# VHH binders against Integrator complex subunit 15 (IntS15), part 36

Target 1, 373 residues: Integrator complex subunit 15 (IntS15), of Drosophila melanogaster (Fruit fly) (q9vpf9)
Amino acid sequence: MSMSIDSNKLLLRKGDMKLDNYPTCAVEALTRLETLIASRNKQNMVMQIISEFIFLERTPKDGDVRKSQALPISQMNLFQEFQLIIALIEYFSRPGRDATRNAIFLSLFGSHLTPQRSKLLSRLISTAVSGSVAPLLSSAGTWMQQVGCKTPLSLEVAQNIVSDFISYSRKTPEQLKQLPMVGPHFAANFMVAVADLYLNEQRSPTLNPPPDALLDTITEWMMENPTLCQASQQPLVLPAGAIAMPFTTPLAGLLRWVVLAPLVSNRSAYSNLHLSLLRALQQLVSSGESTALPSQDLMQIVKSLQSYCARLAESKTDPQADAAYQKCMERFAQAVQIALSSNCITNQIQLLCLLESLPPHKLMKIVIEAHKK
Below, E stands for the ipSAE of ESMFold2; O stands for the ipSAE of ESMFold2 at other seeds; V2 stands for 0.75 times the mean of E and O plus 0.25 times the DockQ between their complexes.

## First folded at step 15 (VHH; framework vhh_nb_b201)

Design m2 (from j2 with F103L; at its last look DockQ between E and O 0.61; V2 from the best seeds 0.00; counts 0 for: pae O 3.1 > 2)
Fold by ESMFold2 at other seeds, look of step 15:
Formats: C-alpha cells, sequence, structure tokens
Structure m2 (fold): chain B 373 residues (1-373), chain A 121 residues (1-121)
C-alpha cells in the first residue's frame, strides 16, 4: 500500500525537483525522517535528506570552499519557501507522537542552520502564531529551550514576533494575546528571550524599555495565566536517551524589567507586572535540589543599579533622595525577600554581599539582615 | 576534521579542584557545541557537561553545582572547572565537539584522546 522508503529512490536531481516533486518530496522526506531519527546512527543521512529534499540545498564544490567548511547553498525560490511553510504547518498539525514531532523540528532547525533556514524558521513561527497552530508552537517551544532561549537564533525569532505583531500593528492581534493558551511552553520561552532584549545592559549600553504594546501584552499574559512562568518546567518530551536542556524561567528577566523600569518609565503596567511576579515567586515549590532563579541574573540587576548610581554621583545627586532609585529598590527588595523565603535562589550568599554594595534602602537592609548567615 | 587535545588532568585530593582544558584545531571553534564526557574503568562513557555555540550550558546531575563548563573563542579552547572533587569523579575525561545541535550524546562528531583525573580519598 505504502511506497517503499529508500534514500536512493528519494535522491532526485536538483533540476528535476523544481519541476514536479516539490513540495511533495519534502512531505515524503519528513515522513522518512521519523524512522531515521529513531535509529540514532543515521545522522549523516538525516542531514543529507533535510538539506537536499526539504531545504533544496547543494553541497558547495571544492572550488567554492577552498580554505573553509562552508554552509550549504540554498536553491529555493520564494514560492518554494512559501510551499515549504505550508507543508510544515500541515505536517506538524497531523496526529502523531510529541517526541517524534519535537525531534523532527530539532533536526530541521536545531543544527547546521544557514541564514536562509533561520529566516524561514522565523517566518514559519510567525505564521504559526497567526494561525494558532498549537502543535507547531509546542515543538518551537521545545526547540527554543534546546538551543537556548537567549541565543542569537532564539532572539531573532523573538524580535521577529515583536516586529510582526507589535511594531507593525495598530493593535496587538488576538492571536498574540492568546499565545499562552495556544502554546504555553513557547510563550514562556518567548518571554525569556524577549525579556533579554529590553532593559538589559548586557545587550545594549542604554536601558531601552520594551515597546508599550509588548509590555501591556506580557503584563496581561502574567495576570491572566498565573502559572505561565512554570510552563516549561514540565518534562521535555523528547525521544528516550535524548539530551534535555534545562528549563530557564522568565521570572529573572521580567524582574529586571520591573525593577529597572522606574529609571526610564512610569507606566502603570510595570506595577501590575511586578505584582504578578511576586505572586509567581510566592507559588514556587521549594526544593533542595532545584532552583528557578540563578543568582547571576539577579546580580545583573545590581550591576545596572550600580551604573545608575554612578551616573547620579556624576550629576551630584544623592541616590537616597532619587525617587526613581528608591522605587527600583522597593521593588527589588520585595522580590528578593519573597525569592529567599521560597528558597528559589542559587548561591544566595554572593547575591547578599553584592546587594550590600548598593546605596542603602530601608527594606533591602531588613531583607539582607534577615538572611545574612 | 577537527582535532581535540585535552590537558590539565592529574592527581588531586578529595575536596580539591582541577581545571581541564581542550584545545581545538582544524575548524572554526565558535560555531561548535562542545562537551565533556568521562569514563571510569569498566564503566560506560557518561555525559558530564555541554556548552552550546550560543553559550548555554547543561550538566549531568552528578556534577551540577560543582563543575562549570566555559569557552574562550579567541583561544579555540573549552574548559571544565571541577570543584569539590570526589573519588567518584575519577575517570578519563574526554572533550567532544560537533558543529550542530545534539539530540544524543553519540552524535558528537569529534572526540579527544582523553586526560586522566584521579581523586584520592
Amino acid sequence: as target 1 above (373 residues)
Amino acid sequence: QVQLQESGGGLVQAGGSLRLSCAASGRTFSSYWMGWYRQAPGKEREFVALITSGGSTYYADSVKGRFTISRDNAKNTVYLQMNSLKPEDTAVYYCAATPGYLLYSEHFDYWGQGTQVTVSS
């Protein structure tokens, strides 16, 4: 009934593929990959099938790559890229095992990415958000965690979503507002990535706030979905024996937003987001072996406050009299107090020492003294 | 073809520290995922730590909190800082590299020859 799957039968001349078999050969290749990935010893064949039949790439010739290992060269036209996006949406929407779909997505987009594949990935994910394609977004969430939510690839996807749904729209589309309900793991990982893009001196010399519409969207997500920051804590669904990358909580990055926001903004949305983050911190399950917040992320907030206080000293302004600094410290002290009582900070001694280096704040001093020793 | 050379192994007392280094040659280091694995006598090779090209790290449960993987792209070198060493950490430690995402540990393309770490009780 079904045709025999054989790599030799799927090996098509590149000229022939443009005439007749695309996107059909990509769909057939996706089905074949399910078996090959499960074999674990067929990685070279998997990469060849993906390159030749899904992304329509050729291997650079020796003359093209005289002194270096070059990336495959895409031969897709714009129409074929559109056909592939549709085929992938359909493939990931059909019934199947989550572990298999996630492994396929990771095989397509987790390694050896060319710039063209990265662009196509961003377009695919934006299309899936617009179409509320839950199973694809679930696989994209797994992908983002596995490659790292703060890597350039993940940040590019996050930036493209902001561009497509925030910057280019008069109003935030309903599909973006619904993302936590449609793809909660992806929404949580998107929050990790987008939190890293704004109010972050590791990414920019200036504390650039998020666009107002993005802030409002994230705030509403947090208020309406109180467990969203924990959405990626469920076991990652991957084939047996696979390397599962650890969860990264959006809490630390969003705390940086609300703590640093008084330096650049007085929007009330930050107060609502702060309250939601405090509630999320209170709800964390304490564990001796697990932590939600690495202290390094919190120390980054301290460094930004130190930099701000240095600028205040340059302008001869007393930090204890500066309303923005006092607001930052109030929010920070409240969050640190709850995080310490919930036992969700790693290496807390180092954090407490660094907090003492900041200009004094009444609540923060109380928090430090209560947990020092 | 990438060649990997480990160094920094040796004998150390329990509770001590060692820093392993792995120098890579022959290919662009910055695009590679790098890992450390270990193999005790009579046991299977086991995963220790991984650092992606983007700097994300992942650790085996047995070493989390004690070991830190890092990379220096200017020197084409990956490091494994091992603190609070235990006799159970005694093994040959192998550096590994691949130009892409890893679903399974056997998908590393390149392996070093290994360096011995011995932790006395």
Scores: ipSAE 0.318, ipTM 0.670, lowest interface PAE 3.1, mean pLDDT 83
Fold by ESMFold2, look of step 15:
Structure m2 (fold): chain B 373 residues (1-373), chain A 121 residues (1-121)
Amino acid sequence: as target 1 above (373 residues)
Amino acid sequence: QVQLQESGGGLVQAGGSLRLSCAASGRTFSSYWMGWYRQAPGKEREFVALITSGGSTYYADSVKGRFTISRDNAKNTVYLQMNSLKPEDTAVYYCAATPGYLLYSEHFDYWGQGTQVTVSS
């Protein structure tokens, strides 16, 4: 094995363009990256160009090998951050080579993520949603799939969208309503991320429901865009030889919302969302496409129901007589039945064993027995 | 600089199981993408598996369903559980790391010293 050593420091000699003409030097750097990223042996130079000329970062000067691995120091002020966001919007608005554009986006925001880069990404994507910038949102969708929809920076992006477009807007802005049409891959991955933020005991000690407007928006997206959960199944447009991470369906996380919702809410929107999720599962079965629902997400539902039942036991309440628990189990059984019959659940035997640990429910018992014989 | 040390290699009969470990030192392990590679004598180094900082996994077709990569961020350790081993799995197994997203598998920044796995028929 060998370690690469960067010998191309010629771009560092252009620091005077950076100082005098920001963001122009960032735009020029982006143009140079178009030719360099396709060359798989130039990764160190690509990272140096991004750090020095796009994000205005410096390596600490103490010379210690341990210190030389320290995170770069940001020298960007707020005005330069704004200038960069505008330059990136303009750059990614260009028509062109989807694979190159996606690789540049991933190189900018896929690794070496300082807090500065993470906040810039969130602002960039929110701005792109406001401007309906389809090419950028397409790259953001690919990015989110490749780095993972549930990583801290993906969740930061999702939370910022909720803040910008939901928290202070009872009527959802048209740009957010149109997101499935403008950037379907990003919309699907946003649903995976935002589903992780709510009704999820791995993230909060209590089951916190999503804001009502977010729930309504997601429900309308699912009702009006029947193939939205399939949007991430299109072939990834990446340079040849790139690692193609598998898609993550939003179905599993949204199923957790609708199954657990009776524990904290009686909003009818959850019933509408549940119906839409069942139809989405049916469409996958009817088309002959298989989509693997991660059993880990389904097992999280079981664990939350177990915790709820433990609290019922403390209050001497019989789970079989608890209306909320019965409604949770009815929804869960319906979804599990469809998913098992289509073989779209990973590790289904493990899931069935965990389902048996829950207090009995008539429909779920039938579903379990039909598949564990 | 991140240093990687593999352990858990050895001799095992076909159909058996073995668990490799890779201990990482240095910067925050939880932000790193981790991977396993292998190299049989006279062959090129071959990608086996990777796990992202977020826990997503990616496998070579030849090991899907038999090998499982996992990580324990509290212990700064990545694991490769190898089940249903075949003689073709015989190789030196290398741990690799990089601080974030990886567009191409050859762009791992740090490599371990390797551990021998031998699968007898």
Scores: ipSAE 0.423, ipTM 0.722, lowest interface PAE 2.1, mean pLDDT 83
ESMFold2 (binder alone), look of step 15: mean pLDDT 84; pTM 0.857

Design m3 (from j2 with F103V; at its last look DockQ between E and O 0.73; V2 from the best seeds 0.50)
Fold by ESMFold2, look of step 15:
Structure m3 (fold): chain B 373 residues (1-373), chain A 121 residues (1-121)
Amino acid sequence: as target 1 above (373 residues)
Amino acid sequence: QVQLQESGGGLVQAGGSLRLSCAASGRTFSSYWMGWYRQAPGKEREFVALITSGGSTYYADSVKGRFTISRDNAKNTVYLQMNSLKPEDTAVYYCAATPGYLVYSEHFDYWGQGTQVTVSS
């Protein structure tokens, strides 16, 4: 028989009050929650225990500013945040069941995120990357898929990894370079997130390329880990009966990078990445995946090229004479040809019509005509 | 903590469309995962659609491609756009909410009262 939920919460509060010693109450809460974590009808109580004993939050009381619309108020100081990060690294490093670790990670970070929880999550994940903490990174990969790789929180985590390991580092650390080996699911989901951050006019009015070291790292990951894009397709390990959210591969976003890159960069790494992406598309043909490139993602690439061509028209430049546009279209045509031949594109008739709206390119014209009815 | 109120149900002919709305009360709506369920006469309640707090969506196979779930956190409202309706979609549709760290096909923590959708041949 499991302990009563009310008795568990009371026991933890009494232990915390008696000792008044953080992080001991958080560690004991994590251990005690393992008996509760997979229950379909105890999630609200689990969240209350986590808020009070792990994150040291209180419910806004009468007289608090905006109490009716406010998240719980954090009472953690910076040292307690550091102590919690250490405790979580130790907890997730223990031998144990993947379903339990994933459920605990989701209970901590899957909902009810305060600004303090969000910052702590980013620090926790960066620490796990630095320490090559495979079990934690596996749970973080599951977490990213469940909450969505392109949501604000996932993008914040991805931005912090770029900041910690690319922007503020003199050399790309070996721990980041080996991330595909240590946490392949997390690495794939991280690629989805960073692909969305750069060379993406949905996120920024300007086509901002990724930092050079990030581009080089991603390119090496793709070249050295041929199955990395497929890591997101592995079934999630969750408690029995839980819904696994759909995966997202990094292919469409990285294709956008290599197709649009000639508009802003001449780095040869994009050519290597392009080759790796063509190989990844070919491997998906062999595996039978038919929705690897949703047409909506490809249409965003077309829209960016249309915008560029509109600017060429304003400067009275012929797109057929523009070297950057021609390189974009060559890469795009090669990828589209492979994906269409494999039926890896949804709603391909709509895509073909949209591709015809671009200024003509010889290879793309051949590709379109080969697949028209 | 959360109270849910559905609206937008009614009678529609096959092939038609309806948009259901669910107004939610409570100070943590934006952190909740929201879903739609339905119960046809003589059948068990079944999962229809789910949207996470971050906007990721999941659909039952029977409605995928025809139904779209969305949310507006500023209005504390969840929507279900139902297109290409079939007589088999006839059911009471329920809005549901959960704290969101694990989601199950059979259980949500909070339920609305339901709205009737009837699709005639």
Scores: ipSAE 0.451, ipTM 0.778, lowest interface PAE 1.7, mean pLDDT 84
Fold by ESMFold2 at other seeds, look of step 15:
Structure m3 (fold): chain B 373 residues (1-373), chain A 121 residues (1-121)
Amino acid sequence: as target 1 above (373 residues)
Amino acid sequence: QVQLQESGGGLVQAGGSLRLSCAASGRTFSSYWMGWYRQAPGKEREFVALITSGGSTYYADSVKGRFTISRDNAKNTVYLQMNSLKPEDTAVYYCAATPGYLVYSEHFDYWGQGTQVTVSS
């Protein structure tokens, strides 16, 4: 072992972070990482320390060269996984700099996740929701924005929250209901993710509605927290010089829910959610937010409506007489009117042309004509 | 170790378009954050665009709205679609990759050889 460049750190790692002292070696590693993370060019060392001492992963050496090109394999038992979750909750609950906590969270979960790390991340976040652990949820919100709210990893986290607190829960827990107050940035990013999971033909060949309890929870969040969509616009706190990835609001995805919902549901919660979304959209438009409704998301709604109308044509049903289609278009027109009046849609001309291709609706025709000239 | 090879550069008139490709070797391409950088003669290397392992994108202000970065993990390839090209876009364009968890414009682990883009008139 000839680590001449940084032999003192290597000796401290071997002497202070013994694997048979779990979870003590993970706690020590977290403390050591704060110094290393401040150095912009130490990321490979940080990732090796995390792999060996926090996640107890084997790195292939002197044997299978192919393993050096693949993700490590976890050697943690189930009890050690539980111990690590507790240690991480305690670590992130301590007072400290937001940039440091966020960098640590990203170093643990921002790249090269094994299946075991992904499972542990989901359990960690669910535990933090149950415990109302605001600093950890703040770091999870930053993490979700940096890796992308609609990526497979973020969707997995969102699905596990739905599973833990909605699908396999007797009642929606108070801690989930309070999530917008405890971790508003995470709650907003979670809404982006779950909005992508349901009523979305890019994700599923059919329009699968959200579970009723999830819909009710999201609707109540939006009604009780009128500025929640602005939480996703919060500037990220990262180490100096790090590139901050752009935010995404949940407005467009939730609008897709309420516009397409009449095709699959008549639950009154969608009407309440729609009103809350219109208010939130109008507030963001008045404040000058120009990315509230990206035209690509609106075009996705058009494509879903076109598919539905094609099925109506196959059954010889007139879309203008179809009550579900007319309600979809009523909700859509109201949102499009607000967005067009403020020029908050990119590719506005392309969107207007696509909207004209849909079977006519009274309000939408008025909206199109008012803005085509 | 990851090897990166750019292609698709060339000469184009102002207002034109080019599509750059970056082929990556290695079985862990889907885990990398990928970027495009450019360097004009006598100038410092400049950040152009970034795409995360999950597909989220970020652009320099000078190219936003004109350039689009994308990735195809099945083909181990990153693309840069360059539209509405201007003479100031003339540079050698480099593909870069990092397995890291934070991205800084100065600290990428792997770099390609570069491809020349020249925009005239």
Scores: ipSAE 0.391, ipTM 0.732, lowest interface PAE 1.7, mean pLDDT 84
ESMFold2 (binder alone), look of step 15: mean pLDDT 84; pTM 0.861

Design m4 (from j2 with S31Y; at its last look DockQ between E and O 0.60; V2 from the best seeds 0.00; counts 0 for: pae E 3.9 > 2)
Fold by ESMFold2 at other seeds, look of step 15:
Structure m4 (fold): chain B 373 residues (1-373), chain A 121 residues (1-121)
Amino acid sequence: as target 1 above (373 residues)
Amino acid sequence: QVQLQESGGGLVQAGGSLRLSCAASGRTFSYYWMGWYRQAPGKEREFVALITSGGSTYYADSVKGRFTISRDNAKNTVYLQMNSLKPEDTAVYYCAATPGYLFYSEHFDYWGQGTQVTVSS
């Protein structure tokens, strides 16, 4: 028999569309998608099946051309959302090929991301963290890299994890302890995202430190898992011919935390984190296609220090007498020394010029002179 | 259905700059992964740059550091800023879009008509 893509959709819908078929129609759709996802030419059909049978969405269709740009409308009630989360946990927990699971996760959450799908994604990942659902977390790690760890959706997922496990006490920080072991790629990408949320003047005019429990969790992860920052450097497992988006290391963002922390905090956990970061920098293995520390991230640290020194000048305070500035510069100099010696920084000349613009610090001056040649 | 319309091509001296624009219509632009491809005379179409619906970017090695892809979801437009242009950048540049979940270097769902870029020595 001859069946078109539209006939396959109609057949699936005819058998599974009734109200009493949810979540059964979603589970059947997931199984059907495994065969369709291998075809590059069927992505529109895959998106239609997901929208109609998994997320129970309709497109706004009337005669009005103005409405052709509108978002799909969710028809799911809260019970169906819960049923879908359970069904997805079960689906991703089954043994199977990583490329298939990753492609399905990306088909669900890589595009057409309505507000309702975003909420479902956050609940799904939070549930998988609580349940240590390793295959799902592996797919979430791949997803985070593909959409970008610092994009609004990835930051929203990271914020929801911080809210669920740390800030609002619905869950506990101890439930995060296993994440580096059960989902190391996701844990690394989560660190990139949370590092961007705190102690970052690009995100907030104020240097807001991370919550204490989050800082303690990240510090423990780094101390107990010395290869964690390298977890994203493994080749992604995607269908043949798909482009893998570049990985991002959490090292640069976490370095910003430890260097800038003396401006806002005296917590000793930052000293432990700093030592772990120095060890990670020393152990870094450069591949032929990987950049370990983008100089742009390090230059942002310099800009924050310059802004702080400008405020010291307005109050007529000497930066060389300011204990916080001296501690920032000590940590920064130690990290820069190791990174330069390990050849982990691109465009070293530009960075060295910016470092010379800061008020003098004895160790940093030695580091600059050693590498100026 | 999505319609793509490129603009901003033309003739430019080596070392110069040019900004291509691609206006999208039909479905919401913010859902789509967008890309640029180019085809020089007698060559196969090659990938240039990609931007995801979330704003993450990826570039071919031949244009890294010289070209920047960006998007403006309010205007349903993707841009390609091309700096330090070389004669080997001469090609027809195509805007492409996928409503899908993966980006392939050889296949996209929607293509524009192309805009000519010529870089004189």
Scores: ipSAE 0.298, ipTM 0.712, lowest interface PAE 2.9, mean pLDDT 83
Fold by ESMFold2, look of step 15:
Structure m4 (fold): chain B 373 residues (1-373), chain A 121 residues (1-121)
Amino acid sequence: as target 1 above (373 residues)
Amino acid sequence: QVQLQESGGGLVQAGGSLRLSCAASGRTFSYYWMGWYRQAPGKEREFVALITSGGSTYYADSVKGRFTISRDNAKNTVYLQMNSLKPEDTAVYYCAATPGYLFYSEHFDYWGQGTQVTVSS
């Protein structure tokens, strides 16, 4: 290890004036990484080259109290950050193998990130959305699947997209509206992530609805792109021998939105989204029962409904007379029936027993009876 | 640079449970993808389970639903909870680690010494 550290310092002192040689050294490093990534035993060297020549980082000194955490320290200035974003856009836009682009993207952003790398990732993806840069968005979609769509890395990217294109924007930009056509895999994985951020009691003490503009955007995506939820089911393109993480569809999370929405919102967009989700469930082609609509996700919806009914009991309100609860159950029953008919639910007996524990609903009782064995 | 040591192996009856631990040394443990592999007598080493640095998991078909991989970054430890054990699960179990997001079934940066798991009928 001391040999690689000494070599890096000598290289930086002799030929690398950061402002003058940057981003040229990053571009050259990216090209050299393509060969090194193919040599599977070189991952430590790949990480070192990325840190030193692409992100311009140094290792923390031993005994540095201010930087006792093991993360590298960024030395990039703001202009170099902009130069790197442009260089990465250009690199990922060039003709080349999808497996190579995906491997490079994963090497750059696939592990625990420094704050600087997280910032750069968010700006890079937002820039790619604004520029409709399809090959980069394809790599970002693969990246989200590999790191996991609901992990902190993916949720941070999703939050930044919402910030950049929904919260800060006066109107939803055309490039975001076109995202399902430009990068359908990324759009589907983005939907998995944002669905997890809202109307989810595992993430927040209360059922917080998505921003109106985000809801409208997702609803329009689903109405205009009927196969979008299936985009993640395509096999990943990775180097030979690499492990592909399982895909996730946005169906379960978006179903939670439309089922729980009557408890918190009167927006008509949820009715349109619900219809689109039912159509997607009917059209769904799935290789595995657990991959499309995990029963664990559906049981999360049951838990939220149970909590709501407990609050109704405290106010002595009959759930069968509560219009919001009845609408939740109508939507839920419709989706459960279609999902069972499409063989999209795992561990359905456990789910049906939990559904039976909820206050009665006419359609749900019929669904339970029809599928209870 | 990373040292891995497995523990928790032993003899159990079919249908029983066992929890393996893998203690890792190193300040960058949270960056590593961690995995479990096993090698039965007379067979090649095979992949069992993988957990990413972010906590996403992946399992071989032969153990899916019965085994659970988890990690505790505060203790620099990876666990393999093995339930509903079968005699076919008898093997030496190895912990493995890699700093990259390209995790391969046949190549890893670091390996543990292995721990024996024996499942009797």
Scores: ipSAE 0.265, ipTM 0.699, lowest interface PAE 3.9, mean pLDDT 83
ESMFold2 (binder alone), look of step 15: mean pLDDT 85; pTM 0.876

